# VH-VL binders against q9p5m9: the designs that were tried, part 14

Target 1, 257 residues: q9p5m9
Amino acid sequence: MAKVTGLPEFEDLHTKRKWMLNHMAAAFRMFGRNGYNEGTAGHVTVRDPIDENTFWINPLEVPFSLMKPSDLVHINSDGEIIGGSKMKYNTSGFAIHYEMHKVRPEVICVCHVHSIYGKAFSALGKPLDMLNTDCCVFYNNHGIYFDMDDVISMPEEGRRTAKGLADYKAVLVQNHGIMTVGTTVDEAAYLLSLMERSCQIQLLIDSATKVGERKHVHPTRAKAIRENADNPVGLYTAQQPNFLYEVACSNGELEII
Key: E = the ipSAE of ESMFold2; O = the ipSAE of OpenDDE; V2 = 0.75 times the mean of E and O plus 0.25 times the DockQ between their complexes.

## First folded at step 5 (VH-VL)

Design Q1 (framework fv_danvilostomig_arm2; at its last look DockQ between E and O 0.01; V2 from the best seeds 0.00; counts 0 for: pae E 18.4 > 2, off the site)
Fold by OpenDDE, look of step 5:
Structure Q1 (fold): chain C 257 residues (1-257), chain A 124 residues (1-124), chain B 109 residues (1-109)
Amino acid sequence: as target 1 above (257 residues)
Amino acid sequence: EVQLVESGGGLVQPGGSLRLSCTASGFTFSNYAMSWVRQAPGKGLEYIGYIYSGGSTAYASWANGRFTISKDNTKNTVDLQMNSLRAEDTAVYYCARGFNEGSLQIPFSYFDYWGQGTLVTVSS
Amino acid sequence: ALVMTQSPSSLSASVGDRVTITCQASQGISNYLAWYQQKPGKVPKLLIYAASTLQSGVPSRFSGSGYGTDFTLTISSLQPEDVATYYCQQYNSYPPEYTFGGGTKVEIK
């Protein structure tokens, strides 16, 4: 396990913003690398460290794999573009995320993608089973938003999603996909990727039931693992290999701050 | 439609003080950074300072300590308090809305909307 | 302190002429440069941001280029309505302290 050394500290909030935006762009590139692209679907919102009532969000037209910090859009709580790239963004996505940010003020980053296995597993309308030690970070730490078979506004969908998320780190949206939250971009992004892989693994195991029975991590052990793994510093650290990989492949478009 | 209207300009004696105000409309004022820029007669544009949407401020080195920017989100106003005024402070003073650039280490980058300006004349 | 130097301070050209204004930064500012137009007796108007991106509604005869320290505003075909003073402005400094160039007055012969 990676050594927990702490989160980076910054002398000023402007540098912190730059840091956050680089990691945000890197997260998208990781999502792209992992094949999470689905048209213009998928969004990450990040609360601005300087103006905390404002947010950054990805533009509609930029592929995840090509995301640069300069592509990101700065928006206020009303969804108006106040800075950044001026490109169009998914207003519905923001409306949903904003409700989550309101209910969870400590959340800095909300991640949502329409990835293959998240979509597939979410169609089952059930939580993840603790089938390996890696996914135990989600032991009693993820929720489900069930389809209620009605047409609702985006803010209402956000409110309902937030209820499903509760105080957890992730929520499975039925027939839709995965949403994760974090106090850093890296935390949220890592958890999203982990949830996606966890969904994939469970689907594989469930498909292999003819060759053997599923074995669960014991609840006591699962709880212990969650308590150890679900910390901001550890989860940030867990994302760093992915971040550094994207930096190395970015040809200078991403910076280590 | 975005509108910025400056007020408070006029004649003031050297050493005096003056408070300018800018009233904004047509946008969610509380969520935008605002700036003050001045222009002496027949001269160029000179940046004075800015204020974050959240109220934090920064100033040009020459303006710091003598000029103070504040805002009232309930009134959609941004003010410029000027103290110890000098003859060289004679200028048209503009308020401007800032637009923030992506990964920059700044609150906002350039100015997309400007007021009509208000004239301040410092003379004995 | 970061200094922006514009050249020339003034120029006179004929209608239809290609006009070039330069702005030099005392240090690298990447592409974080804006250009403004101020017509006589009017308020400044944003023309270009990010060194080369035209603001909405700006005629295509205006263009910007440059990266680092040297920047150029070009009017491909000068029109009578282009009579104005033009200013560059950098927005890549920390602490935040924006700097305008000294301006370039453009007149018609």
Scores: ipSAE 0.021, ipTM 0.515, lowest interface PAE 5.9, mean pLDDT 92
Fold by ESMFold2, look of step 5:
Structure Q1 (fold): chain C 257 residues (1-257), chain A 124 residues (1-124), chain B 109 residues (1-109)
Amino acid sequence: as target 1 above (257 residues)
Amino acid sequence: EVQLVESGGGLVQPGGSLRLSCTASGFTFSNYAMSWVRQAPGKGLEYIGYIYSGGSTAYASWANGRFTISKDNTKNTVDLQMNSLRAEDTAVYYCARGFNEGSLQIPFSYFDYWGQGTLVTVSS
Amino acid sequence: ALVMTQSPSSLSASVGDRVTITCQASQGISNYLAWYQQKPGKVPKLLIYAASTLQSGVPSRFSGSGYGTDFTLTISSLQPEDVATYYCQQYNSYPPEYTFGGGTKVEIK
């Protein structure tokens, strides 16, 4: 298979867009393969490298597992479709994601799915415990959006979600699932799968019969692990096996740029 | 194909009550918010209330206390119970579909499909 | 409560004319605005949502714009079948109390 270099650089922004869209489609295929899909639920927004005030989003009815770069929808900040596949998209999801992109201009990608363990854990209203070393990337680096009793607008829901996200890489959306952000598609997608797995592991530990106490990663070590692991180039690299697998399985529908 | 069919309209006396029903087909009913909107003869559209995919309701301030929206996911129906009816409640009552909220449970609705409506006449 | 003010209340135009209808919200509603067409004796039909996104199957002569409080619906070349009343609707209420504009009746002269 192809050897992966570090984060690529592009002279031509149209080539960068093509690279980004292939990685976006591959992330969806990885989500589908891992079972993070649920009907029309779940969406990813990616800031366009050519026009930074515009975004790409998945179409409403294309399965995650079958996503192609050509299926992706190009939209402006007003929600108008300006290019790409021109298919219907989740306007509520964009309204929420857009608030994250507004508050944090450096965020290129926002991922949200209704995956099983993320949904289950999000119903507990508490943050993840540091029960394994992989989870420590989220040590003091994930928040919670609590589902309030108020009924509010989508922009306000997005603003509240952004408050729960703060300057972190992830947020547990109460009774909904998980949301992650990144400076690349790969960073956000890898963090999403890692958060889902971390939720699964904690639920399994908590459901085991009590014959001994849970052992936490010591806070000093958890902090050190987070400082090393919360690294955009490292998280991009960590996603490359998933990307390469989806390209290999795509029957030529995805490309390595 | 998405279909919304209202029924239960008719003549009712002032102070009376009437229950309207909207039967939905062609989509996953439990994933969508639904609304009732009315239109008096020769007048504009007036929002009555909204029922979220999760079952919570909200009402226009003028309708609060007199109108109640409920749903039955086993029958794919949304009902509008109207009490203490007045002459100004004479209108065509439409059932309308909100957006699919199943992907993110947020109140967020324009109305992409409308039923043909059912006429309610309040007259002594 | 949030008030949607539509103007004009009615207009007459010739086939082929560019027609502009405006809608003003009493407070900011971001882009949470929809436009509906209701032909005489017919059910309302969604034309535009999110202020500017054209609903599937709607002719390209229809377009929408605006953000915040001021919104427009444009028919680039009026056709005989466009005779209708047009309504704007906000969906950004603090409690969910959505409101419609008063309507704009469009006629051919």
Scores: ipSAE 0.000, ipTM 0.393, lowest interface PAE 18.4, mean pLDDT 87
ESMFold2 (binder alone), look of step 5: mean pLDDT 91; pTM 0.929

Design Q2 (framework fv_ebronucimab; at its last look DockQ between E and O 0.04; V2 from the best seeds 0.00; counts 0 for: pae E 15.4 > 2, off the site)
Fold by OpenDDE, look of step 5:
Structure Q2 (fold): chain C 257 residues (1-257), chain A 125 residues (1-125), chain B 111 residues (1-111)
Amino acid sequence: as target 1 above (257 residues)
Amino acid sequence: EVQLVESGGGLVQPGRSLRLSCAASGFTFSDYAMNWVRQAPGKGLEWVSGISWNSGSISYADSVQGRFTISRDNGKNSLYLQMNSLRAEDTALYFCAKHGYSEGTLEIPFSMDYWGQGTMVTVSS
Amino acid sequence: QSELTQPRSVSGSPGQSVTISCTGTSSDVGGYNYVHWYQQHPGKAPKLLISDVSKRPSGVPDRFSGSKSGNTASLTISGLQAEDEADYYCSSYTSSSTYYVFGTGTDVTVL
C-alpha cells in the first residue's frame, strides 16, 4: 500500500488548472500506452478549478498517446466551447458525464474508455469478483448499468449510468465499458486502469476454471482493504508513477507542476 | 447463522401508514443490499423495493413508487419500509430478503439467499 | 405488474423428473443471466434453490438443476421426492422500471 501523503496545494488557481490539465493529458497518454484508444470513443471530463460550472474534455481527433494540455477543450455546462482547443469533442460523452458531475459535486474527474477487457467483461453483465487484493478497492464500490436495450437520450443515459454508479468509484456499463470517478484526475485514471486490469484478471481466472477453483478474498478482508485503499490521497499517489513516466516520455510536452 | 426478523405488520385502514422493520444478524449487514418482497394471501411473490449496502442506490416497484420508502440503519443492522397511502392491494406478507453477494450493488440483481419469515400487513376498511 | 410465465402446476411420481419453465422476454430472462429459482413450502419463507441460471447454493441437492435458452429458463427436478412438493418461483432482472420480476409460480405435486 502506498504511503499517504498530501495532495499538492496551489495558491493560484490558474496554476492549479495547468496542473490538472497536465495530469489529464498524462492520463490519456497512459490510456494510449495501455491500448485503450478506440476510434473517437473514450472521454475524460474534468471540472475546472476556476469556473466550477465549466469542464475540460478531450478532443475527438487526437490519439490518446499524443494528448497535450493544449489539445484539451474547455466547455461550459451547455457544451459550448469557451476556451482551450477549438477542436471538436464528443458531445454525447459530455452529456453523459455531466449528469454524473451534477449528482456528485465532489467528483472532479470522470473517466470512460472502450478498452478491450472492460468491454469484454462488461458483456457478461456481472460485477467483479474479489479475486485479488488490488481489486478490493472496488469491494462494494462499483456498480453496473444494465439498461442498454433502448435508444435513449444521452442525458437520460447519463442519469441511468449515474444511478448505477451511485456513490461508488466505478461503474461497469454492460456491453460498453468502464467508467470511473475521482476527486482528482489521477484518482479516476488510476481506478480506470485498475478496473481494466481487474477485468483482464477476472477473465483469465474464469478461463482457467478447469485447472482449479477460484478463491475469493474474504469479505472481511476485502472490506478492510477497501477502507484503507479508497482514499483520495492514496489513489492520487498510486497514479504518480504513471504520471512521471508519461512526463519523462513526453519530450517536454508534459511538465511537473 | 443468518437471521432476518420482520416486524411492524398489522391491520390498518386504507390511506394510513405503517412502518416495517427487519432486524438482521449473523452476517455483516452493512456489506449487503437488502430487499423487501411481499406475498398476497394465496398469491405469488412480488418484489417491492431494494436498497444498496450504503443506501447509495434505491429502487421500487411501480406499484409502490411514490408511496413506500425503503431505508436502512447499518449501525443497528436494520432495514425499514415506510408505507404510506396504503391500499387494499398492499395486503400481503412482507419479507425481508438479503442479497446473496456483498461484492456488488443494488444495481446487480443478485439472488436473495436468505429470507425472513415475514410480517403480515392487512389493509382493510 | 408484469410477471414471468410459469406453468400453474406440474406433477410427477417419486423418482421421476419434472421441469418447470419460466418464460420472459429479451428484457429480462433472455437478456440477462440473473435468473433465480426459489422453493416455498406452505407457510414457510422462500428458499433460494438456484441462482444465476444454474448455480446451486450450499445445501441444495444436485437433483435440482437450472438452465436457460432464449427467453425461457428451466428448473429441472430429477429423482422427485415427497419433500419436493412445494411452490417454485423464478425471478429475473428486468430492464424495465421494475428491478426484479418474479414468475407466476408453479405448484409441484408429488403423486
Scores: ipSAE 0.000, ipTM 0.488, lowest interface PAE 14.6, mean pLDDT 91
Fold by ESMFold2, look of step 5:
Structure Q2 (fold): chain C 257 residues (1-257), chain A 125 residues (1-125), chain B 111 residues (1-111)
Amino acid sequence: as target 1 above (257 residues)
Amino acid sequence: EVQLVESGGGLVQPGRSLRLSCAASGFTFSDYAMNWVRQAPGKGLEWVSGISWNSGSISYADSVQGRFTISRDNGKNSLYLQMNSLRAEDTALYFCAKHGYSEGTLEIPFSMDYWGQGTMVTVSS
Amino acid sequence: QSELTQPRSVSGSPGQSVTISCTGTSSDVGGYNYVHWYQQHPGKAPKLLISDVSKRPSGVPDRFSGSKSGNTASLTISGLQAEDEADYYCSSYTSSSTYYVFGTGTDVTVL
């Protein structure tokens, strides 16, 4: 009989950090279970709840499926390690993610993975179609970054990606994958898995054109669904079953705070 | 009262240009996508071009692609159609029409709820 | 060159009912409910008569009704009156490169 409502509140910011790190590690384990891993690619950045000018990121070489809160790396805005684990992290990935955090200070979490369907769809140069009600959270709420230049600085890559993200919750990064943002780790992670699934579904539907003609969600209804579904509390709540599952499977390596 | 008033039509020789205007009043012009629709004498309606509320999305019928340019000035509540390289087949009454839905996007396929009276373009060779 | 097919003309006496068909494909009339009907009196601009297959805008008499079956939409005018003498056009959204396609038009004559 578990009920999940509302965002937790913490009087102690050190407790909030511990909560955030457990949810961040759980998000990585969910990504691993879902097959979003690819070598050392993929990274999540989370703004620190105590010092909001600093960030947490996953280390290189720790498998998504084995991520622990103690593996996470605390870095300042210049990319210097200031705490957490001393492991190496993707400095280029941070440079890109930092530009999102910089232009949108309310963004707590940025997720990026090289998942199969997100990569496949990102190569098509078009936005998602509203082919089911679940993906309508992305109706006029996701953008495209068209990576036209082969060689540019990572901060400039980040600024261009941020322009494609605009004020949306997601961006298709051409020939790379998907990126989502949120005001919690859980919001961004839920949106990431939903966008990956939406890409998968659309690719399957597009391959089935000889079976029948696709039906689109009516644009007026898609807008109404997006306005209802795109809320931080609801998206946080939607992720809680995944979080609890990963805690239960973690053999005590993750904690509910 | 919603009003759409077209102007700028006339008699023109093939290969020449005309610029049509549509003055809008009685609604928030900048909330709505706008269209040009034409009707050749004795013929039916043909969609010509559409433009989103902020000009960010523009579409043309194949028959006018590359020759016609739609534009709008939200500060003047005006819609325009620049028609270059005119042909006899472009002879028609040209209507300005607004979408009925206030999001102003071309991707919303709503009815055209208000139409102007049209301005006649005659291309005579 | 896509057009929706309508009969060239339909006639009826005052008080009778007439039905105008609008036939397309599964890519337009059959696939979507963005089918609209316009009435055009001679020398006048088109007027929206029916939206979204069957919806009557405010001020349109209830003797005008719309329906759809398969790839064919229908406009029915019950209780014909002299002022109903006009041309009638359907339109539909299409999933092709053009956002709207119009029907060929139907001339309704009240005898």
Scores: ipSAE 0.000, ipTM 0.412, lowest interface PAE 15.4, mean pLDDT 87
ESMFold2 (binder alone), look of step 5: mean pLDDT 90; pTM 0.920

Design Q3 (framework fv_axatilimab; at its last look DockQ between E and O 0.01; V2 from the best seeds 0.00; counts 0 for: pae E 17.0 > 2, off the site)
Fold by ESMFold2, look of step 5:
Structure Q3 (fold): chain C 257 residues (1-257), chain A 126 residues (1-126), chain B 107 residues (1-107)
Amino acid sequence: as target 1 above (257 residues)
Amino acid sequence: EVTLKESGPALVKPTQTLTLTCTFSGFSLSTSGVGVGWIRQPPGKALEWLANIYWNDDKYYNPSLKNRLTISKDTSKNQVVLTMTNMDPVDTATYYCARRYGFNEGTDIPFSFDYWGQGTMVTVSS
Amino acid sequence: DIQMTQSPSSLSASVGDRVTITCLASQGISSYLAWYQQKPGKAPKLLIYAASSLQSGVPSRFSGSGSGTDYTLTISSLQPEDFATYYCQQYNSYPLTFGGGTKVEIK
């Protein structure tokens, strides 16, 4: 098997879980620092490294900016709390995220927030334009879940969202926000912050220019950038400055494993 | 299959207003990045761009035709309409509508006009 | 406005010949250039976009090159179906502008 450079290796899966929970908590603190929180909205699910059919999720009432590893809730596929914090969590959010994990077993982490620019852009019903090189990671690599005027169950909502996600790393959930996936917490979290920033930049460009006046990244160039940038180890590495910053600001509540 | 078809009068008198309709199928102006443009060609002469309209209702006009052009769309009918005021015999040409497709779909589809209508000949007689 | 100067205005060639057509922009257009083929009584067909990218279904004997202000369409081995008028078009900025055309005729 190929060794992943830069990604830590653990023989002890309990140490790997500790590492994962610290990175999950740091991702929430970054989301809070960036203003992605909104009340009790927003959820991250991470597949447990020890019991692969179980998941970790954030509690409903803990602020993103104050998240600790000990606040995270361990749940089984039926939504029952089996460990970690015994705090309440959003059962509807888990039902939707579980459909992603079910149809794409390689997905370790699913991130969803109701951030300002992601919500605003999701109301336009269109994909991101390749207007800068950073957003080209999303070239042919993000989808749209189109909201229909019907009433459906949470599992069906999850299945429709999964269809919009397809085999991509991200989906714009129309009128709701952004969802990203990854093989690590860091990969999914970095992609989420990048997509939020890309939505912001495009909204600014849309208000400043008309479609025919803007300069797009050439499709051949955008494809090449995406093929290089959509790299799990590279995306994990890109998140490390954010992780290290949140650890440094945590007053010992987060640790580097 | 993508198709576009122009319709309108074949004959117009000087000073009158020309109205042309482009009816298309196989794509929608609700699709992000998609636009429809109008291009004309006088007999034996080169192509001249007139106007574009995009899915988001952005509009662009050839400034050489100074306020003579108006473009609009009806997305539900798959139609784009061009009006051109104060027609003159020099405006005698074949008028084409064509699709323009951008990078927004994340495909290797060209930026410029990839599908054209068959064109409609408009004669402006004195 | 960006003026597109196309040369030659016409040329005569035989089947199998290598044909080149030049298009000069009055200022840089960053490879936002298309080439079209038009036969008498027909609408133009897109051949090349982004200066060098071949449209789907276009034979590989067509190629585009150039950068900045200078662009070239090449037909490596002319076929009977290639006798037509060819136009370049910039889409770097509005207004969109076309070259004057090059008519390729049978010797």
Scores: ipSAE 0.000, ipTM 0.429, lowest interface PAE 17.0, mean pLDDT 87
Fold by OpenDDE, look of step 5:
Structure Q3 (fold): chain C 257 residues (1-257), chain A 126 residues (1-126), chain B 107 residues (1-107)
Amino acid sequence: as target 1 above (257 residues)
Amino acid sequence: EVTLKESGPALVKPTQTLTLTCTFSGFSLSTSGVGVGWIRQPPGKALEWLANIYWNDDKYYNPSLKNRLTISKDTSKNQVVLTMTNMDPVDTATYYCARRYGFNEGTDIPFSFDYWGQGTMVTVSS
Amino acid sequence: DIQMTQSPSSLSASVGDRVTITCLASQGISSYLAWYQQKPGKAPKLLIYAASSLQSGVPSRFSGSGSGTDYTLTISSLQPEDFATYYCQQYNSYPLTFGGGTKVEIK
């Protein structure tokens, strides 16, 4: 997969759905592999390709590392289970994500986890610094949601989070963690893992400031990198190694569609 | 527009069962996070929470009255019903239904009541 | 159960006065506190939630503060329409409990 060739195309939307669900499950397995599991926290929502007013979401009780396509829950915009597994899901999470999907119709996938470094960095209430070329995909392309001190409804929290996300690909929720969006599951999932690692790297650099000064990627360069890196096809492609790894390790539970 | 309205008998005899219905509009109990609660207020006295019911049919009762209270919902009718057994003159009060709507992510916690019905006065007397 | 103690039970004030009402919880309630206003013959109206968040449509002269067990409702400049009874309510845990109320009367 060294060459960016494009996104897969499907003549049959049912096959596309199957494709999406496999990649969704694989994303969770990757999250699990990376240690993002925190109790029942964290969830991914995916807009269904057949009925675009419905969504898929992960169940509460399945560890990320064990996620199968058959575990995923199909829900309508009202949060009612209409297909997939009958397991319980994070209703508050969906309420938040639904608001994201509403304000960003092009967004197919929203990812959110309570990962260690995302939580840690988000507690600083500041954006990422461009300290390496990899994180430059987020140059002026990530937001911050600060207003976590109030107890509000989930829809309102979703709206506020969406406001922080703006037109960006990611949002740091203060004292909470990371949220990413994408036009594919793979895009969103890759960006989430990248954001997490970016947070980790920055925290490491910040902790090492006594031994040296941190250097920033020049804004002009950062912008150029973002413009090249922030494209759906490239970001999808970037996730494929992770996807294939999970497929290989799934003992047949995941399929290459 | 969110509205709630209480209905039921204005007069109940001692030892009888009170049945109150809350009919609401502008929201649905099928919506995640939504709940409806009952609160009563004796004349000239403070507010007392009675029970809550949520979209997922979770129910919570005031422990002091738990054995006497039953709360149920009919989502299709946008109604919540409260029954209270063995009524006593001390139970004379204005009874309110109110909407509850609010969460923290991943946490199912109580919330304040943001919309209230006008209340219905219930007098328990022989 | 968490007991909510309001003070004072009543107070007299004039238009333009600063009014402060206190609510004390028997244990920490983590800012899960609401304030309501109730006028005679009317249902309570939500003023403040999460201890300090102003409900939509509520005048800015109303404010809430506090943490842990101690919370305060403040009316910066009392208006004629503010004469009412005020209640605090905790929603940290079940059972939900209200304060005893504070009646704000005209001096």
Scores: ipSAE 0.006, ipTM 0.502, lowest interface PAE 11.2, mean pLDDT 92
ESMFold2 (binder alone), look of step 5: mean pLDDT 91; pTM 0.934

